# VH-VL binders against f1miw6, part 42

Target 1, 251 residues: f1miw6
Amino acid sequence: MPHFAKPLLRNIITRNLFNSIKKKQCLQYLQTLRTLQYDGFTTVYFGETDIPESLVTGEDFSDGYYMPTPTWCVVHAGGSQGWVPWKYRMFLRDELCIKQEDNLFFEFCDVVKKAYGKCAIVVKERRRQDATRPKEGKETEAQAHVPSVVNLTSVTCCPEVAKSYGHKLLTLPSPYNYLNPLDSAWSSLKWFIINNRKEFCLQSVDGVYSYQYILFSDLISKGIERINLSKWRTITTKVRRWENYYLGKLS
Key: E = the ipSAE of ESMFold2; O = the ipSAE of ESMFold2 at other seeds; V2 = 0.75 times the mean of E and O plus 0.25 times the DockQ between their complexes.

## First folded at step 17 (VH-VL; framework fv_izeltabart)

Design y5 (at its last look DockQ between E and O 0.81; V2 from the best seeds 0.75)
Fold by ESMFold2, look of step 17:
Structure y5 (fold): chain C 251 residues (1-251), chain A 121 residues (1-121), chain B 111 residues (1-111)
Amino acid sequence: as target 1 above (251 residues)
Amino acid sequence: EVQLVESGGGLVKPGGSLRLSCAASGYTFTDYYMHWVRQAPGKGLEWVGEIDPSGGSTNYNEKFKSRFTISLDNSKNTLYLQMGSLRAEDTAVYYCARDYESGYWSGMDVWGQGTTVTVSS
Amino acid sequence: DIVMTQSPDSLAVSLGERATISCKASQSVLYSNKNWMNWYQQKPGQPPKLLIYAASTRESGIPARFSGSGSGTDFTLTISSLEPEDFATYYCQQYYSYPLTFGQGTKLEIK
């Protein structure tokens, strides 16, 4: 009669298997990325962030009787060469659900092909909230954004579309947020919004969404411009230091 | 003249908490990464972590991540180190330093004079 | 962690003579034809001071008697003609990988 199958030991074994799978995925990602970089692929990080309307207005509805508040969803891409020369997309998510056209990723692949040639396109793994992750292992501080509504504006990135343009699509495993320079870019954008939102105040209201959309678009556009080539080179260099750390730790 | 001035050091009991400050002047605070580096008595230098004042992004030495928090206040051009669950081994001089990071080169080109933290009963 | 090991731990040298301090990294810090490491000087009672960045480039205002050399894992700081103000502790530091790490230091003393 074995005495080593207690519930605590089974929980530890399940957590160790999950951690081992994620470590293997990270090592495979890094090795593939470095091989593609050696082979002349330009690395491009493609992703999205949520900007709650309360961040822009400064209003606080979180302590009242619950009411949905809209969030802005921004989709963009960048790397050591700066923001991709591609028009980023901005949507209202909480009040208006706008389905993105299925050709958006096709357009993106064409633009980066023309700008950089063959690319390693890195997309962050979508958060998984089911049994493939140990239940006692929370996603601790790896994900900065907290969604309030299901993100229906997410782009589906098809590997075959990327391949047809000569690109390679890579998935960054979810607990390794230090390996995504876009997270730092989003933090800088949100910092800019907080510090400059009073500069973009409306004096009058023609229509709520028309004036708010113009104000938000101008503020966000200026915030994106603030994250210049020098900033992108800095944050990608710091990501490389984390890549070197994980390559040493996980190999 | 670029200057960094640390403060907030002192004597603290084991298990206690302390917040260090680093006041920056003579340059545009949001243009440079900032570091905390410590030096135990008679020992070498140990990197604690860094922060981007223009976005709040942090990178920590994993040794300290569970007990130490780096933060800032851009309106005061001030960097903070919040230290919790202090131990005798945390006794050190704590320096803040400015990072000349261009994406091509890096170096801590300006340092404060340091503030001393002593953890003892 | 990348371990930076300096040699010797202490060095006694006469004024006007050459001092040589060695630093060995536990793995290469060379990337894109650059060595991602620096040298710092620390005098007693003072904060560290940046001397050399990128292994061999002198920081602004550093006297020409200081020079850095080496590549990959093996690095050397040389002081060609020692002056009284050069008696200090010297640290190498890598910024190739997180965490950033310093060597244990080399104390340069008057013989």
Scores: ipSAE 0.736, ipTM 0.902, lowest interface PAE 0.9, mean pLDDT 82
Fold by ESMFold2 at other seeds, look of step 17:
Structure y5 (fold): chain C 251 residues (1-251), chain A 121 residues (1-121), chain B 111 residues (1-111)
Amino acid sequence: as target 1 above (251 residues)
Amino acid sequence: EVQLVESGGGLVKPGGSLRLSCAASGYTFTDYYMHWVRQAPGKGLEWVGEIDPSGGSTNYNEKFKSRFTISLDNSKNTLYLQMGSLRAEDTAVYYCARDYESGYWSGMDVWGQGTTVTVSS
Amino acid sequence: DIVMTQSPDSLAVSLGERATISCKASQSVLYSNKNWMNWYQQKPGQPPKLLIYAASTRESGIPARFSGSGSGTDFTLTISSLEPEDFATYYCQQYYSYPLTFGQGTKLEIK
């Protein structure tokens, strides 16, 4: 093949337009967030993480394309006040594809209103490659008819619902991963799981079951508990340093 | 007694790679963020990046992000700096430092002795 | 990046006298009524040592002759009565914004 030394011009123009849109979105997000904080809104980050079964069991992921294993999705929220006093939710990934909680976001908005008053609720924009390889033949069902819906993969987040509780719903642009303190919280949870999964294992006394059980809820609960108020303050302070960086860079 | 001991410095040609180590002892390794900071000969201090040993979260000086990787091994209480595509301007003493971040204040309260990296033809 | 500019670059002062080192940030490091900056001391052949955090609070074990002051963009480190062990290079450092940045340093010498 002849040597290709120059990139295609149209790809450069398309990427430049995409990058300028994302920069504008980030600047708008940061300016809106700071205005809301000045106006007395409590910032709350609402999000999810995947916990594959292999992380909990410790077994080697040999080839998920042949015999897929379940992945758990954890939904929670937090900020500089710590975790929201709202019980986190766990879902199987397959369950999320065909059944979503109809009123979960309504419940969440009510809880944070009672806990903090008016909130700036931040939800991360879904990454393009966030999904894993799907199992062949799975079915997906559509959810409620809402005009301007911002979705996690597990929960429908409606701006009008947030507004009805006096909240503002903000979308964090996906390329700016440093701006989401939940990413650090999720990393700490996964670290806890890896280092403590043997302590929560149950094994049958009888030889009928030749495998060990993991108490998923207990392990997750303890991992979330270890991400205490002090840790949340550290995480949000480090995110603020990134916010200051991007505000200076994009201004 | 809290101690940080860097190692792995040496002479490398431009374009080469080097991995620095920082062995920590005398405290609970996972309670503190860890930093890499460098100092070129006769010059001031330059922050390279940090890592949370209790979760692996990193924050880099964007200047180095494409060429440098911070990692750790909690079983050995050891911090690493993997440096690639080295340049003459990367010649410096590299320090590891422990930092306490309270959410209200921060400070690098313990430093290693440093390890010297020299990049020259 | 927030540039931290120290003055002077070098300062010669007699024992028992007062030394004053200035640090200016290229933008304010004040947030939530706190100044997000520190002072470090570095002696030749040694790593830096934390002196002052949050602009004005002494680290544990630092003598009372060291004091920090200022707010926003302008900060001062003062050594009220110099001792022989105080001759070193001093760095200011901000942690308001990434990347964390240090001043270029002020070398304090015996006159």
Scores: ipSAE 0.714, ipTM 0.895, lowest interface PAE 1.1, mean pLDDT 82
ESMFold2 (binder alone), look of step 17: mean pLDDT 91; pTM 0.943

Design y6 (at its last look DockQ between E and O 0.01; V2 from the best seeds 0.00; counts 0 for: pae O 19.5 > 2, placed apart)
Fold by ESMFold2, look of step 17:
Structure y6 (fold): chain C 251 residues (1-251), chain A 121 residues (1-121), chain B 111 residues (1-111)
Amino acid sequence: as target 1 above (251 residues)
Amino acid sequence: EVQLVESGGGLVKPGGSLRLSCAASGYTFTDYSMHWVRQAPGKGLEWVGSIDPSGGSTNYNEKFKSRFTISLDNSKNTLYLQMGSLRAEDTAVYYCARDYSSGEWSGMDVWGQGTTVTVSS
Amino acid sequence: DIVMTQSPDSLAVSLGERATISCKASQSVLYSNKNWMNWYQQKPGQPPKLLIYAASTRESGIPARFSGSGSGTDFTLTISSLEPEDFATYYCQQYYSSPLTFGQGTKLEIK
């Protein structure tokens, strides 16, 4: 007999409704983005990535021998003009609650206004924030759920702050992560770390044994620099092809 | 081998409109951003704006944003500058230029010969 | 807007002598260890021609007598031994932020 058939059927129906809502949100996002682009807004993708220390050291945590290691959060932004001319930020994930309400987003908005003029600032939707059903119950329009703020793990991205600098803040719906060129840039950075970490060791030869230390900040800085303007233009060109595809498919 | 050819310049009265064209050849048009730059008689160079054929993103000198529109047609490899509400101060040679970006530097590496716009009663 | 100020506005120099043109940016154009600043040459009746990019690197086909130097806000174009074809107007141009801006130009004339 079909035990738990009601929960399984409800789960399937809920997943279908969720996907329909996300498709409408994606179409609205793309239409808004194109309008802003035609109005002369420069598109800038703002985001973060996690770099576990084990990626840098190469240490293996198999066999249940696990020590808590820090995870570094890198915050940066870029687009078809390359990385924003803004010093990227790096935080230890374990120390995020020490300085979570900083003016970082204000500073970012000021820098990109200075660099590019008015911007369409795109931030990836957090998966946990958009995974729940609306408590408001029945609603007709997918755009009725516009968050008051959009949060990265370490940075609060407020639409009114962006507006005060002449920018527009856009949220990229979670299922469409491949429309975020910053994710490709992060993957390139992690590839660079894996393949170059030994070159950035500082080694002292003491006659008995060698001690090594990885200049982590130099490694990250070099990795960011290697993701150059040409790479950014390639990534954003591929994203635009996918955007055009979905505008045709979803419209 | 890379060539940019502007056209559409001429004499126009104040308040009038004009559309300039820049025909590109000898390279993959969609791989490069394009610029409009102008030069009034006896004066220096002034950037008007740019457009990215692959992204649709435009940037304007705010001085022109309310009156000028940059657009393109990828099927014709052609860049356009639509100018409205023209003033005597808009009298200039208008150049199109190709943006080169290698990730180590950026600049305007190829220029057209320009087309002359004269705004006069 | 980043203002690019050239000095002098005009310069008279004899053939075979050195010419030096200064460009000052109202704020730094240094990003990721590169100066986002270019030099262009323009002869009468011709479009501008890219001469030096990234402050100090000659474009392909540009003679070795042209050199660029400086960083951040202060830049210099030097022509070590003037030839007749070098008499033109020279423009610096920042590519650091929108709007892109040019210096007012320096006209190089035969003394």
Scores: ipSAE 0.000, ipTM 0.400, lowest interface PAE 18.4, mean pLDDT 77
Fold by ESMFold2 at other seeds, look of step 17:
Structure y6 (fold): chain C 251 residues (1-251), chain A 121 residues (1-121), chain B 111 residues (1-111)
Amino acid sequence: as target 1 above (251 residues)
Amino acid sequence: EVQLVESGGGLVKPGGSLRLSCAASGYTFTDYSMHWVRQAPGKGLEWVGSIDPSGGSTNYNEKFKSRFTISLDNSKNTLYLQMGSLRAEDTAVYYCARDYSSGEWSGMDVWGQGTTVTVSS
Amino acid sequence: DIVMTQSPDSLAVSLGERATISCKASQSVLYSNKNWMNWYQQKPGQPPKLLIYAASTRESGIPARFSGSGSGTDFTLTISSLEPEDFATYYCQQYYSSPLTFGQGTKLEIK
């Protein structure tokens, strides 16, 4: 099968022609999203990011004693109205303590129902690790898998739970990162952490370690607060322009 | 560390067949398309074709399409080139290379060391 | 097929001096304001190595003395101050349309 015949608009995404399943998944996602938006559903993006503790501490092990560095997972949600009024969650990720939060999604669904009414809750499909240059045209259609739930690495997102609260759960295909405004929000948070982490250091006191965790949580909380409504509007406007492009229109 | 290792090269008579392998490690194999590129002695580089591990979709340089088949085994992280009806002009070093593609650029960002195929009577 | 034509076929240059290598495509490789064209370096007995992508952007770990320029059909690779490790064969390659094609190569030699 020829690679392409008219290269002008399609050269950048030529691999997507070879992965027609992923293009169809994206178009189905966008058509469903638009239908839900027309029917009065508020769009909410629910997701997670990883923050290694070394990013917060600034420690460099390259010339000293090597020590494993744990990773924290932050779970939150947002959209064109800003962050959802829901307390974000943090989970420690290590080899000995990996878990999924069974009831967190129930709690989230209740909060967003009270805040916005019926919601189109968008989660990313389980993401493969990429070397900072995201790959497009991956096939993630469940030919080999027929899952009844959508899992983040730390949270189980059950479609039946969302439905029971009047919501619809949507899966964003993994190769379309620019259609997820949370990715931009997470980048802003990590930038804030790098530039402000020294201001949240505290020495140990009385043999307890609660102060260090509290200051770390305060750093994350302040970083999330810095992503204000104006920032969210900019991000979601850009995402909507890309969505219109893939539906056959350019903004 | 991302690494590609070719094997299966050797001496074969004209009209014969040979199967080349490329073992990949250090990255998620199914996230990247893969290429075969060849280089005849003292000559330049010639693209043979590519394959996408996520569905087995192939693209060939039409020069080779009737005689060469690109395939893979995702369980072994291995790319293959089946060559048939070999001719003296197919004598070359055969490289596998990882494709990188984005909305801003595409190219072959990681290459193996190559395996030599010699077609001689 | 897009033919990529390099000039010269070989070039002898003294250490510390500047080298320039040209590549001309038989049709434009410009799409969406990006040039779908790469440069590779190949030393004897080694595979090619990606040097410059999108006509002008250095790959990670490539020294600043390497630069790429040009647009559309005409491209140039420049090495501003030659080091001993730079003596190799250089290939341009288009990623605009199938089949992917390489230039014939330019061998850079010590004068």
Scores: ipSAE 0.000, ipTM 0.383, lowest interface PAE 19.5, mean pLDDT 77
ESMFold2 (binder alone), look of step 17: mean pLDDT 92; pTM 0.950

## First folded at step 18 (VH-VL; framework fv_izeltabart)

Design z1 (at its last look DockQ between E and O 0.94; V2 from the best seeds 0.83)
Fold by ESMFold2 at other seeds, look of step 18:
Parts: sequence; C-alpha cells; structure tokens
Structure z1 (fold): chain C 251 residues (1-251), chain A 121 residues (1-121), chain B 111 residues (1-111)
Amino acid sequence: as target 1 above (251 residues)
Amino acid sequence: EVQLVESGGGLVKPGGSLRLSCAASGYTFTDYYMHWVRQAPGKGLEWVGEIDPSGGNTNYNEKFKSRFTISLDNSKNTLYLQMGSLRAEDTAVYYCARDYESGEWSGMDVWGQGTTVTVSS
Amino acid sequence: DIVMTQSPDSLAVSLGERATISCKASQSVLYSNKDWMNWYQQKPGQPPKLLIYAASTRESGIPARFSGSGSGTDFTLTISSLEPEDFATYYCQQYYSYPLTFGQGTKLEIK
C-alpha cells in the first residue's frame, strides 16, 4: 500500500531532520557554554520537577482503580557551587490551575547576580507536542524552530531579563538529558522521598490537607538539604564527562 | 572492613541471560557511585558503567547499553548487572568497584574479587 | 572514545632497578589545570588497586618509590627501585570523558 509508504517515509525524513537539528543545537549549546565559562560566567542550572503525591504516600494505582493524584512542582537551581541561595518554590498543580510565574525569574536573576556575579543560566528546552508527532501537510520548519522565550511550566524565562542582570540564558536541547545535572539532583530528591516518606508521616485527627502540605514541605526541604555541595560537585563533574563526550562526538 | 562481594557468575550459552550481584558492606552505600568493570581472560580492563545508589542515575559505556542494565536494591546494599543476549566475547571476570569522587579527582578505590562469566556453547 | 595506549606491553627489570611505563592518550585529558587520569596496579588473581590519581598524586599507603608525571596526552609511571611485590600489570585510566577507558596494560616482570 503506497499510501502508508508515503506517511512512513515522511516520518523517517522528519525524524532524521529533527535529529540533525538537535545535534547542531547541542553542539552550539556546548560551544557557547564553554566560551561563557572561559569568560568567567558562573554556570547555573535553573529548572523544575514534578512530584506526584502518590510518590509520597506510596499508593499503588494499578488494579484498575485509578484516581488522579495531585502533583507538586518544585522549582530550584544549582551548579558546582551547590544549590543557589534562593528559596525554592513549590506549587500544587491540576488541569484547571496551571500557573506561570513571571516575577520569579526577575527575582532569581537578581539573587544569582548578588551571589555569583554574571551567570550562564541553563534551562532545559520545553518540548512542543507537535515537534515529536508532526501533522501531515504541516511545514516542518515551525516544528524545529527554537522559541524566543524559554519557559518552564511554572516560570517564564526571558533572555532579555537575564541580559539586564548581565547574565546569559542558554537553552539545553531536550534529548540530551545527560547534560543537565538538575535531572540527577531531582532523581536524588525523589529517591530521598521514597525512602524516607514513612518517617515523616504523622497521624492527624483534624485538617488532613493542611497536614499533608506540611509533610510535603518538610520532606522536600530535608531532601534538598541532603543534596549537599559534595553531591553537586559529583554530579556536575559527571555532566562534564558527558559534555566532553558530546563535544568530541558531535564535532 | 569495606567489602564488595560479587556473585552470580557461571557458564551460559550464547544468547542467554545472567544477573550478577555485588553485595556492599562496611560503608554508607548511598554515598558512592558504583561501577562494573570487566576483564576478559588475559586481557585488559573495560568499563561497563556506573550507577548512583542515592538516585538511580546511570552512566553506561554505550557499547553495552542495549544489552546490559545496571540496577540496585538499597534495602540490601546490593548492585546488579543484568546481562542479556550474551556472546562469547562477554566471557570475562566482572568486578564491581566503588567510585570515590571529590570533584577534583576520582578513582575506583575499592574493588571486589570478581565473578567469572563464561559464554560458550 | 579516548584511547589510552601504554608502552611497552611488557617490561623485564631487575630488582632494585628503575622501571618506566608510558601512557599516551589519544586526546588531551587536561581540564581546569588538572590531568584527569589514574594509574592502577593488578597482581595475578587479584583485582586492580588504585596507585596514583590525578596523574601524579600517590594514593594513601602507596610507597614513595611510585611516582607519576606528565600532562595533557603523555604520562609516565616510574618505580624508582623495584621490590619483589612490584611485579604486576599496570594500567592507566582516563576519566576526562565518557566512556571511562583503560590502557591495555604493561606487565612488569623480573629480569
């Protein structure tokens, strides 16, 4: 059936073009990052992670009984100097109440300027839905285009705001997960949560929701504290070995 | 008193699977990345990969990534290497090793005695 | 992948004499004014043992007769006066880039 062959061929061509563009973007990112580091910019990784409440409670949603679990979003930043001395943010998500926090990026840029001076602020690229499953007949140019404003789901990260503080905002292409030490930090936080959640549980006679929020905040705060300077130096050193690998491979 | 003990080696046919274990004791398991390193008979050392016990993050030698999986069980202080689609060239002594990482240098500072995997028909 | 090439493959040296083992990286392993490579010693039937890290720094408990030198791509392990327990196979290893790679080894034998 020639009709199926044409959509399959276009999928292969689109996938190959997407991969080639992402490789060029990664090489550009790495070269820019190394230039900024040589020029005295402090590297700071700014990002977010989602923590579903089921991770904290340990509830199993298999067996066909599924209830949507509230999801918490944690926003923080770090690098080879440890966590940025900036109060992390925690938001409760649901489908009806997804928020973007524009003021937070201004505040963040001011804090890191005071702490480290000029920074290379790295934010992981948010993947557009149509970039991974292009519609038939839709031009592919728009699907591969890097957006002008880099956004987390909770925070708008504007390059001009970063520039006004003397910073440079960089976008890390999404397929290259090894290049973001925040991913390792988030995994360690989630590991801490799953292995310590029972020690933070208390029985409550009243106010179950307020009790749960306090438990999440205490548990997350302790988990972040456990990711100390030594751990940050370790994970950033591991990321540098991947950077060196990709610089050699993609050149 | 720091000790690493590998087990699970043996004879296996080509195309088969095998899971190696590395039991750790005498230190805080979650403070150190752990490596798998192999050595074919009469040959040199080859790095297989590493894992962070405090987060499950892995870094693989890409030549093994499609066939080998590194995992762990923190409740047992145990590291695993799941090997699939085994070939004759996978015949080796498999070591687990503890990674010391200071941020300024790193090294495999503690090694197990190894477990032998033989792949032959 | 960074290839670590040792020379010679085998070396016969008399007790009390000096042994020199070379290791060459296929690209520089220098980063931030540090050389990201180590030396290991392995005796028959035993696992490797960390000998020297960061190219030139002796691990705790390693005798002063062991020294490392070099930078960038060219490295040398020197044993200034051979003892009977020094006859083993020696490996260099880089940790500048993934994958981590070892040299092919240099077997040090009694002449």
Scores: ipSAE 0.780, ipTM 0.919, lowest interface PAE 0.8, mean pLDDT 83
Fold by ESMFold2, look of step 18:
Structure z1 (fold): chain C 251 residues (1-251), chain A 121 residues (1-121), chain B 111 residues (1-111)
Amino acid sequence: as target 1 above (251 residues)
Amino acid sequence: EVQLVESGGGLVKPGGSLRLSCAASGYTFTDYYMHWVRQAPGKGLEWVGEIDPSGGNTNYNEKFKSRFTISLDNSKNTLYLQMGSLRAEDTAVYYCARDYESGEWSGMDVWGQGTTVTVSS
Amino acid sequence: DIVMTQSPDSLAVSLGERATISCKASQSVLYSNKDWMNWYQQKPGQPPKLLIYAASTRESGIPARFSGSGSGTDFTLTISSLEPEDFATYYCQQYYSYPLTFGQGTKLEIK
């Protein structure tokens, strides 16, 4: 038994236990979702994507200028009825914007209640690999309980807020990416941006940042519009086939 | 007229690689998922996988996922199947097919003529 | 994976007679009051052709002598009054769950 083999074996055992827990969480998620759908809840997927500015502008800064490119965050929601009739949000990630968005989830819950009635609101679980281990200096403090329901880096999704509007908030376990139709919608949006960004490049605004802002908003708006009801029905139907696969495989 | 034309089939030794192509015409390529389906000599149909041309997302039959890759060139309206580590049991006619998805029903409503892959020593 | 089992594997029938082909799914393919399965026809040396979708609805251009029936796990393709062009292999296929799967096929031969 080499010394290095024992730590690797412990990591394998820990990984297998973690995967078993995630398997149970996925099965519970799917069973809960189907129960809610049977009970008349409309399924709505609420989420975010990052769009680096270089994807939108097509600019190449490799010539020696040191300019970190900002990343834009788009927050939206959709399902088999298409995009929710709610104005999506777009903001910079390297900017502190969370205080203006504290009531964003409240507004969202109100809008979907008015549009669809009671909803099963699905939010993707954030993977912990992006989070660092708590530092030694903070070990004696009451460690922050990582909320099991906080899955977005830009928006707090509180189950009590959803419940107050008659909704149910569900967390999609992180390893099951096929179960989130927003991932397909985001890929289609990015594809649209790459293939259409040159047609939205105008010098109709004052300054570089104003130009980039209007380019982003025009491109994003058009790209979201191109992901129409037909596309949403297709991707949600494909997700349902994965749901049925996992229900059979995991049960 | 909607038309799909496969090419790139041929004879290859076990362990080899081959790339199949499917040229699409007569419709908006990015509006429909595209499938690969194979049929071994004298056997039935087996689904390989599908791809969304308007985002690149793929769904594979797990049986093939480690050895086969589905990709696209939207500028040429062309679907590809890259096959690696080929085995004798991969000998088949390979079809591309367009997936019609209405939300109320789905079907592979247009098929190509197929291209034959033979894996033999 | 959902196994689609057809019976018989082959069937010999005279022109003008009725043919009946069965397909049984290893689990229900019914969702939202719709059956997520299709029937395809394949003639020798040709690709498959979509005949029936949603278990019972004929694709455009398919003659009325083709009909599909059944629900859940048990499905039937019926061809009334066979014509010479109907001698082919027929496949059922489910699209309820990944991976998409086909039945093993039923070869319809002239008696």
Scores: ipSAE 0.794, ipTM 0.924, lowest interface PAE 0.7, mean pLDDT 83
ESMFold2 (binder alone), look of step 18: mean pLDDT 92; pTM 0.945

